# VH-VL binders against AP-3 complex subunit mu (apm3), part 43

Target 1, 249 residues: AP-3 complex subunit mu (apm3), of Schizosaccharomyces pombe (o94669r175to423)
Amino acid sequence: TNEFFIHVLERVSAVYQPNGKLAFGTVKSDMECKCQISGMPLLLLSLRPGTKLGNVRFHQSVNLKRWKQHPDQIEFIPPDGKFTLASFQTDFATQKSLPVVVEAKNKLDGRFEVRIRNTGKKSVENLKILITIPQALKSVTVTEGNYIFRASKYTHMEEGILEWSVKKLAWTSPALVLTGFLAPLKKDANSTEESSSYSKLEHLDLQYKLQGSTLHNFKVESLKMLNHPDKKSYKGVKHTIIAQNVSFR
Key: E = the ipSAE of ESMFold2; O = the ipSAE of ESMFold2 at other seeds; V2 = 0.75 times the mean of E and O plus 0.25 times the DockQ between their complexes.

## First folded at step 25 (VH-VL; framework fv_rovalpituzumab)

Design za1 (from z5 with heavy chain V107I; at its last look DockQ between E and O 0.86; V2 from the best seeds 0.00; counts 0 for: pae O 6.9 > 2)
Fold by ESMFold2 at other seeds, look of step 25:
Structure za1 (fold): chain C 249 residues (1-249), chain A 126 residues (1-126), chain B 107 residues (1-107)
Amino acid sequence: as target 1 above (249 residues)
Amino acid sequence: QVQLVQSGAEVKKPGASVKVSCKASGYTFTSYAMNWVRQAPGQGLEWMGWINTNTGNPTYADDFKGRVTMTTDTSTSTAYMELRSLRSDDTAVYYCARDLGEYFYGIGTYPEFDYWGQGTLVTVSS
Amino acid sequence: EIVMTQSPATLSVSPGERATLSCKASQSVSRDVVWYQQKPGQAPRLLIYDASTRATGIPARFSGSGSGTEFTLTISSLQSEDFAVYYCQQYYDWPYTFGQGTKLEIK
């Protein structure tokens, strides 16, 4: 085979305010490659003109002088097989939003509800919703997926994290719903007498994977073999977004 | 004590507009979506749309899109609904209604309306 | 759009008796149904949400049941103040439609 494969992984961390507005977001990206080109090819990878790679770390084979002069061009002699060509940080693109939307409410008598939707045009995979539970959890129901409650190490409090896992959230799916019930608070840490009061839920986090999309307009434009211009090679490019820590506060 | 107090009755001619106010008290205004629902005389309830009270972003039912505008003033905890190009079949009582439960992530509406305004009668006649 | 159909249109029942009001969705709405009570000249009052959960201050004689396409509001021992119009509404899918109402009248 005479092929070169590039997998661009974008790992996203974001913080949203209660009104849904983005407060902060980072994207840490890797260009993971697999070289199946024979010989010692001198390759030139061209990115979309004007591309800036923030805090970039390159594979040792990269010609740093060319990159400094032309930051959208990466010249290198790849090792055979799998390697990481670059690791870098990119900005959120204002034209793209994450496709998983959550709506969450505290209801009466310790009841709460979390709804999730896929507003994109591709399925979301390996969705996890992490819900901070401030007191003992009585029961949970879900329309789809599985859940587990991981209690903290606190002595008399049964606070913890409720993890809701959904393998696939199709773009055509109706909203998925988790409904939970808190147990009433005790009067004090050593009392067996229950109270009828409930703390409010305030925090949740999301994790998921989205294939075939990017958060910004990063693009591999071309791959050329400089030392054998008469030879052709196949270029394959794949994009994956990993929403690593998307939180609300 | 949660209260929603609406502006008084209005009489309008066809083609005019009307703006109804809904002043909220007794809760955190920006933590609950505000909905507008109307009821024609002798008829059932019709949902008109809702507004995110924190962002000011409205969503309108298709039947009203293009002639309704929903706004808020967070400094006075007041929601507004303006209906333009009035027709005689717009004669109705117009209600504001609050979603049940306090949001902690994402603000959307789904109609578990635990508190309603007293209603505002809008009469459209020539 | 999901159509909510209530039956009967009018139900005549004596005080102290049981009333059963039905609401049918044109497609599954899971448990995303609310019930309202409305007396003449008044705003609607939330009775039941999430198909079966009573709202704050609603007497125990009111109960809701159902899932999918069939939903029921039951009033076990009618009081004079219970004679009103009752509406169901779905919030499964936009637009969030109301049923046409069931009028509960004293026999």
Scores: ipSAE 0.047, ipTM 0.571, lowest interface PAE 6.9, mean pLDDT 84
Fold by ESMFold2, look of step 25:
Structure za1 (fold): chain C 249 residues (1-249), chain A 126 residues (1-126), chain B 107 residues (1-107)
Amino acid sequence: as target 1 above (249 residues)
Amino acid sequence: QVQLVQSGAEVKKPGASVKVSCKASGYTFTSYAMNWVRQAPGQGLEWMGWINTNTGNPTYADDFKGRVTMTTDTSTSTAYMELRSLRSDDTAVYYCARDLGEYFYGIGTYPEFDYWGQGTLVTVSS
Amino acid sequence: EIVMTQSPATLSVSPGERATLSCKASQSVSRDVVWYQQKPGQAPRLLIYDASTRATGIPARFSGSGSGTEFTLTISSLQSEDFAVYYCQQYYDWPYTFGQGTKLEIK
C-alpha cells in the first residue's frame, strides 16, 4: 500500500453585523495526515503558489530550511500512520461567505421566528442554532430537527439557551423554520397576574460542518516522493470546514 | 406611535416617471423591512417588492422589474419607490407597508404588514 | 407564482351572525398566510398572521384556521364595522401574492 492521506480542517469563528455582513472572523487550520507508504519516504508537499501559512507550527519531521526559502512547500519524512503535519492560521478572504443564511425576528406578544437556508452547493451537517432566551419559554415548534432548552443555573429569571439541532441541511432543502413563544412575566413576586411584558431576543449563534469546501481557496497542488522518484504513490486530499458560531452585534 | 406618511397625489402622462416617498416615525426604521403594494381603482392588491432598510438592497416582483427602483434614506427614515415608463394601467393607489416584527439577525420579508401608509394616488392619463 | 383564490366573491350576512371566508392556494403554502381587512378609502388592516394568530388589538370574534392549501377566516357575531373587503396573502414563496378579495356586505 503506497497511499498518503491529507485532511485539511478549517475551524471558523465569525461575527456578523445585523445586515448580514461579516464583521470579522478567525480561521484556525490543521493538516491531519495518515501515512501508508513503506520505508522512509522523503515527501514534498506543494501548496498553491504564493500560499502563506500564518503562525504555523510544524511536525518535527519538517525541513524548516526548505520552508523558509519556499513557504508554499513542505518537505518532510512522515511517521507511519496518523500525525498532524501543520497547524496554522489562514487569512480570512472577504470574498467568500459561509453558506448558511439566517433571518430572525421578534414578533408581537412574545413570538419569535428563525428561518435558515443553505445557499451553497454542498450539504451542511450537524447544524446547531443557539438562541439566547431572556425569559421563560411557552412553546417551540420546528419544521425539522430537535430542540432542547438549557436554562441558566445562576438566575431565577428562567433565561437560557435554546439549542436547535439539525442533522443535515441539504443544498436542495427548503428553508427550515423555528417558531417560539415566550411566557409572560409575573407582574410582582406575590401575584399570579401576568404582565404581558416580553424581552426582545438579540443573540443567535450557529455551529455546523461543511465537507469539500475551503474559505480561502486553499489547495494542495502536489505530493512528490523525492528519494524514490520511480516509486508510484497516491494521495487523497479532503477538506472540512467546521463553523463555530455566528453572532449578531 | 408608528406612522408611515406618504407624499401627495400625482398626475402623470404616459411615459413619465413618478417617485413616491414614505416617511417612517415611531420605530427603528432599519430594523423592519419596507414593502410597496398598489391597488388599481376597484381592484385588489398587488405586491410590488420590498427593500432591506438596513442595507438598501431591494427585491422586485417580476412584473415591475426593469421599471421600478426602491431606495431608502436612513438619515430621514424615508423609503422611496420610483416607477418609470408609466402606462395608463399604472393608475393606482400606491402604499408603503412594513413587515410585522423587529429583526435581530438578517432582514428578510415576511409580508405580515402591520402598518401601512395612507396611500398615494397616481393617475396616468394623456 | 402561487395563486390565492378567495370565495365567495361577495358574502351577504346579517349583523350578529357568523361569516366564513375561504382562501385556497394553488400549492401548499404551509401556514404562511395573512388576512387583511380594507374599508373604502382606507389602507388595509392586518387581522391574522401565521394563518391563525390574531394581530394586536383584533377582537376575539376574528379567527383564522388552515394549513397547506385551504384557509378560513371566521367572524363570529358580526358587528356593523365588520362589513368590508377581506384579502388573504401568502408569503411562502416569492412573489408574495394576494387573493382577489371577498366583499362582506349587509344582507
Scores: ipSAE 0.380, ipTM 0.685, lowest interface PAE 2.7, mean pLDDT 85
ESMFold2 (binder alone), look of step 25: mean pLDDT 89; pTM 0.885

Design za2 (from z5 with heavy chain Y105R; at its last look DockQ between E and O 0.62; V2 from the best seeds 0.00; counts 0 for: pae E 3.5 > 2, unsure alone 72.3 < 75)
Fold by ESMFold2, look of step 25:
Structure za2 (fold): chain C 249 residues (1-249), chain A 126 residues (1-126), chain B 107 residues (1-107)
Amino acid sequence: as target 1 above (249 residues)
Amino acid sequence: QVQLVQSGAEVKKPGASVKVSCKASGYTFTSYAMNWVRQAPGQGLEWMGWINTNTGNPTYADDFKGRVTMTTDTSTSTAYMELRSLRSDDTAVYYCARDLGEYFRGVGTYPEFDYWGQGTLVTVSS
Amino acid sequence: EIVMTQSPATLSVSPGERATLSCKASQSVSRDVVWYQQKPGQAPRLLIYDASTRATGIPARFSGSGSGTEFTLTISSLQSEDFAVYYCQQYYDWPYTFGQGTKLEIK
């Protein structure tokens, strides 16, 4: 019953340029907490020394004067149960690569292929690959997971979004592959001959979740109860990265 | 009409550098990856790396990191491979090879080489 | 680094017979294998990609099969123009390595 849980969530959106460099990226982070400490505890959360939370928004209970003097310390009286202690955001670091690597190309005869692998050391969960399809699909195969094609109702070209979902991509897994074939269009209104012309696929987005990983060098060092300094409380700290939209352009 | 035309044979001394050109025609240069592969006399093929002709970003095989530079000039549809600090075991025919299919903008690709240059013999001897 | 090992090193086969060329990967490469043919004094020629898909203009006598660690190139009715060295290459992971080649000789 004397436990305090902290879940650090990092929500990432990124856009990569044609030259492979990061064009734009944001990380929105939340410290979501659950307090199971009875009474009115006065808590001091200490982060890695020297840590500064940029562009931060705190829960109303945080002692802002203390934080301004010591930016790696957060003093507060938590509400019972779940609450958000802090929210902050930062630019995506250019040095740290996201662990899901994608290779894709348009092949012959309307065939296209998308390949994914996990270069990190943690499993990737709830992976979704969103592929913009510019014309009708003939067929799709995947080595793992499920797919659904969501066609546009307002386009006579049968364009849409192909969503490939993989529940788990372990770092020990082989590369996973989606192979698709575009349906050709008729060459001429008077012809029975099928067209061999195929539009180029250019766009691909990713979504996924990583447990136990962080893009920041963020660490909770300690949690103290200031108004009962000899009373021991348990802390649990969990980190999750949510890649909300990673696009390539 | 797809054609890859490489620069002529070269004779170099150990320690020198060589720069091989590969001029592409008959297709949109920036839509297809370009690879470099070498073959020592009487030996098999060795992949050296590739360049994303859309992004200009090269990827080198580990054995060539630090000694190779791959570049492109999109205005002339030409790829270049420069190998530095030449040794006698660098004597080989050097090929450029186009990757099959068009890659997605900004997304990496993988090799399947459908068109090859004629090869450039580089001889390294004293 | 994934090692691709081809066998046999040299294969002698009479015209009209079946030739079977093997390529073994040091770890699973899924179906990520291509095959090339190289005749003396020429650049390589793409035969098979995705382990089993024939490239444009490749005769039906050429077929590829396999997945995981073992791959096979089969020439069902050997022609005299099929005298060449054959290479496999994996594209599963960097570096994208070639096998050492199998020389096909007409007996």
Scores: ipSAE 0.437, ipTM 0.720, lowest interface PAE 2.3, mean pLDDT 85
Fold by ESMFold2 at other seeds, look of step 26:
Structure za2 (fold): chain C 249 residues (1-249), chain A 126 residues (1-126), chain B 107 residues (1-107)
Amino acid sequence: as target 1 above (249 residues)
Amino acid sequence: QVQLVQSGAEVKKPGASVKVSCKASGYTFTSYAMNWVRQAPGQGLEWMGWINTNTGNPTYADDFKGRVTMTTDTSTSTAYMELRSLRSDDTAVYYCARDLGEYFRGVGTYPEFDYWGQGTLVTVSS
Amino acid sequence: EIVMTQSPATLSVSPGERATLSCKASQSVSRDVVWYQQKPGQAPRLLIYDASTRATGIPARFSGSGSGTEFTLTISSLQSEDFAVYYCQQYYDWPYTFGQGTKLEIK
């Protein structure tokens, strides 16, 4: 079992339009590796021709002279076990979108609803929806997953963040729904009577993981062992998008 | 007090375009989504899409994508729907409809239409 | 996409009697259904949202029920102003489709 594994992690902070189109984003990428090849292998990793790695930082074992001459090739002697081969910044076309779509509104009598769906072809994992709550919550229900309310201790209005966690949003299952009700605001400080007025909820953020997809045209073409060309080894490549801070405009 | 007033009836030839206006009053225009729905004579209702009145970003139903443009003018609290390359089967009454409740900033919404414009008849004939 | 099928196409009922209008979804839509009333020459009017919640100003004789695939609008004691066409719409999944309508007419 003479194997080398490459896990490309794309960590995304993004702003999406209501139609699901990526408006703006920053992608920080890491090429995390695990070497299970015996000996001292001299490896040559070839990327898709024309690949540019912006603001790249390499593992100390990388032959920088070769990379300068051939920017889509990375020559290195890996340490045993896990290590980070490269960290870099990547761009993506504005036409590409992450597959989580959110619909939400404030309804009558302090009711609000947040609906999420997966428009892609792969399941979304570890989904967290963070909803800014400006006043006390009366109740919350969800069609799936769990929630926790993290109150702010610096105001008397019981403001906070409602966190809705969903382990998996399957691409075959359209909308999941959170329904919440706000408690009405008091009319004044000297009254026991409550108003029917409610603050508007406006902001939410998403976090999630999407395996097997990429926001850019990045591909590992080959891995060769230069100092032992007669030995064969298994190469595995895995892509994961980690959407860390996704907001909307 | 909430009121949506649409532009008057139009008669168009096939291949032309039409632009229908919907002026809103009695509420904060940029807090509520605006939808467009049409109804051919003697037929049911068909949702065409909606526009985020805060950002100006539209979402179109698939059957209209490529032929429709939805816009807003926040200074006059007016929404517009333009349908291009008109065909005879586009003859219909076109309604603007306000979504119930206030959307979250920049986030999409779903239809529950509490206030409607009076409708604009568009007739397409040769 | 989700098809909403209303039945009957036309329902003839005497004033003061009860009318029951059905709306069936081709897939589960949870409780994500709205009902509209439309009179000739007028825009639709919101009656019921969330399957069973009456909109502001809607008389108590209107009630909605159902979940999943089958939904019902009931008018418990028909008034002359209730004779109109009624539409259901689902908002569970894209695209957000309407039923074809049920015409409620005087027997």
Scores: ipSAE 0.435, ipTM 0.743, lowest interface PAE 2.4, mean pLDDT 85
ESMFold2 (binder alone), look of step 25: mean pLDDT 89; pTM 0.887
ESMFold2 at other seeds, look of step 25: ipSAE 0.011; ipTM 0.511
ESMFold2, look of step 26: ipSAE 0.273; ipTM 0.640
ESMFold2 (binder alone), look of step 26: mean pLDDT 87; pTM 0.848

Design za3 (from z5 with heavy chain T109I; at its last look DockQ between E and O 0.76; V2 from the best seeds 0.00; counts 0 for: pae O 7.5 > 2)
Fold by ESMFold2, look of step 25:
Structure za3 (fold): chain C 249 residues (1-249), chain A 126 residues (1-126), chain B 107 residues (1-107)
Amino acid sequence: as target 1 above (249 residues)
Amino acid sequence: QVQLVQSGAEVKKPGASVKVSCKASGYTFTSYAMNWVRQAPGQGLEWMGWINTNTGNPTYADDFKGRVTMTTDTSTSTAYMELRSLRSDDTAVYYCARDLGEYFYGVGIYPEFDYWGQGTLVTVSS
Amino acid sequence: EIVMTQSPATLSVSPGERATLSCKASQSVSRDVVWYQQKPGQAPRLLIYDASTRATGIPARFSGSGSGTEFTLTISSLQSEDFAVYYCQQYYDWPYTFGQGTKLEIK
């Protein structure tokens, strides 16, 4: 076989304000490759002209002199098998929205509700919603997926985390809903008397992945084999967005 | 005490516009969605749409899209609904209504309306 | 869009008796149903949300039940102030539609 596979992974960390505006966001990206080309091919990977790769770190096989002169071209002799060609950072574009939107509210008598939707055009995979729970949790109902409640630490009493997991959120799906009920607060440490008082939920986080999309117009334009121009090599290029730390505060 | 106070009754001719105000007090305005619901004489309730009071972004029911504009002024805790190109069948009482529950993210709509304005009668007569 | 159909259109009942009001959705709406009470010349009043949860200040004689496509509002011992029009509304999918109302009248 004479094939070279490239998987561009874009890992997003973002913080959103309650009004839905992006407060802060970064994208850390990796170009993960798999070489199935025999011999010692000299490859030239060309990116969309004008692409900037911030804080880039290359595999040791990359010709850094070529990169300095042509910062949208990566020349290298790949090792056989899997390797990481480049790691870099890009800014999260303020105009481009992540496709998972969340609506979350506190209701009366310790009830809370979280609704999620996919506003994109591609299915979202491995969605996790992590909800910080300030007191005991009475019950939870979900329209789809699974949930688990985790104590935050085993050595001391601290806030718990309710994790809601959804394998796939199709772009045609209706909103998915989690409804939960907090248990009433205790009046003191030695009392069995329950109060009607409930803390408000304030924070949640998302994790998910999205196949076949990119946050930037970052694209691999071509792959050429320079030392054997008459031989053909075929590239497979795949893009994945990993939303790993998307916080709502 | 939570209150929603709407502007007074209006009489309009067909083709005109009307703008109804809804002033909120007694709660954090931007923590609750504002909805608009109308009721024609002798008829049931019809949801017109809602506005995210944090961002000012509205969502309109399809029957009103193109004729309605919903806005807010967070400095005065006031929501507005403007209906254009009035027809005689737009004669109705128009209500603003607050969604139940305090959002900690994404002011959306769960039409569990715990407080309503007093209503604004809009009469459209030829 | 989801159609909410209430029955009966008018229900005549004596004070102190039990009233049962029905609301049927054209497709499943899970538990995403609310009930309102409206007296003449007044804004609607929230009674029940999430199909069965009483709103703050609503007397215990009001109860809601149901899921999926069929929902019921029950008033276990009617008071003179309970004679009004009652509406159900779904919030499962946009647009969030109301039923046409059930008028509860003194027999």
Scores: ipSAE 0.013, ipTM 0.534, lowest interface PAE 7.5, mean pLDDT 83
Fold by ESMFold2 at other seeds, look of step 25:
Structure za3 (fold): chain C 249 residues (1-249), chain A 126 residues (1-126), chain B 107 residues (1-107)
Amino acid sequence: as target 1 above (249 residues)
Amino acid sequence: QVQLVQSGAEVKKPGASVKVSCKASGYTFTSYAMNWVRQAPGQGLEWMGWINTNTGNPTYADDFKGRVTMTTDTSTSTAYMELRSLRSDDTAVYYCARDLGEYFYGVGIYPEFDYWGQGTLVTVSS
Amino acid sequence: EIVMTQSPATLSVSPGERATLSCKASQSVSRDVVWYQQKPGQAPRLLIYDASTRATGIPARFSGSGSGTEFTLTISSLQSEDFAVYYCQQYYDWPYTFGQGTKLEIK
């Protein structure tokens, strides 16, 4: 059990314009570790050469002098158990595109449709789609997953939120579809013919998890025990992307 | 009041080009995709491609790539389809068609064509 | 690419009666099917989208049904203006293909 685990979490916030272009994006990253090594180990974590961490906050055990001289190396004596070794931030706009794409459309008679595809090479997990609903909602159907509608009184906002949850979106899956129907806004009581009016939908937000991929040119190259340099005491490094709030305006 | 008005019939020789116009009125031009569909005499309908009127980005069916160009002029609410290197089997009626529903986000189409132009006959003969 | 096959090629029926037109996809297209009507010398007209939803201004005598690979357009109590060619189209996957048409004729 003399083992050390590293989980790099990259949390993304992004805003996309109606034409599909990225307007803004940022990534906040954490190196979450679990240490099961006894005996006061002195560890050296080496990143891809030339890596520089932006807006970094380190665990107190990190040798800041070493890091200032070699920004791609992190020397530390870990506490037992779980801890966060580093937290840092980079701009998303200069890197890879996110794999989940959305197409959304207002149709006739208060009908709307949202289609979601995975354009990446790996499964997307815990997908959540938040759709701003400006009026009463008559019905919803989905090809996969579950939904819940929170009326405006429960959101403490002018509008309600329709939440669509999908556990897994496979890389080769056809598009997943949500179809919804708004209830009419008003009825002309003085007319011999019934009439209806529907607001258009304008906004949605997206959250999900993507295992085994990274957004940045960031990689753990090695982990060495300096006070016992011929011994290996780690099991692996995992990368997870969390799309925390991806907005479509 | 939605209306799509196309340019008039054309007669061309093989190897020539033709450019068909489609002027839209009665709606917000940039909120709806524009499609092009043709129909050879005595045959069914064939989808040629579409253009995102918001971005100006076209998508062409494989059989037409390299020979077709689709453009828009948002100041006049007009879509254009140009077909080059005409062959006798390009003789057809060419339609513009508006995609149903106003987009609030996306880069694709849902080809539910609710309004069509009157059609433009292009005849290609020696 | 997905092939849409319509049957019958021609359907002869009397005014006031019911017509049933079929459209079969070569693979599942979910509910992503559209129906058009075309009269001689005219552009097609949208009748039904998403398999069963009538477009604006389409009379209630037109109804659509189906999912997956088999789809039906039904016209109850036929009117004289309903005799035309009818096309189905799928939009499940690119390219968005049409059926070859069913001609509805007066018997």
Scores: ipSAE 0.014, ipTM 0.507, lowest interface PAE 7.5, mean pLDDT 83
ESMFold2 (binder alone), look of step 25: mean pLDDT 89; pTM 0.886

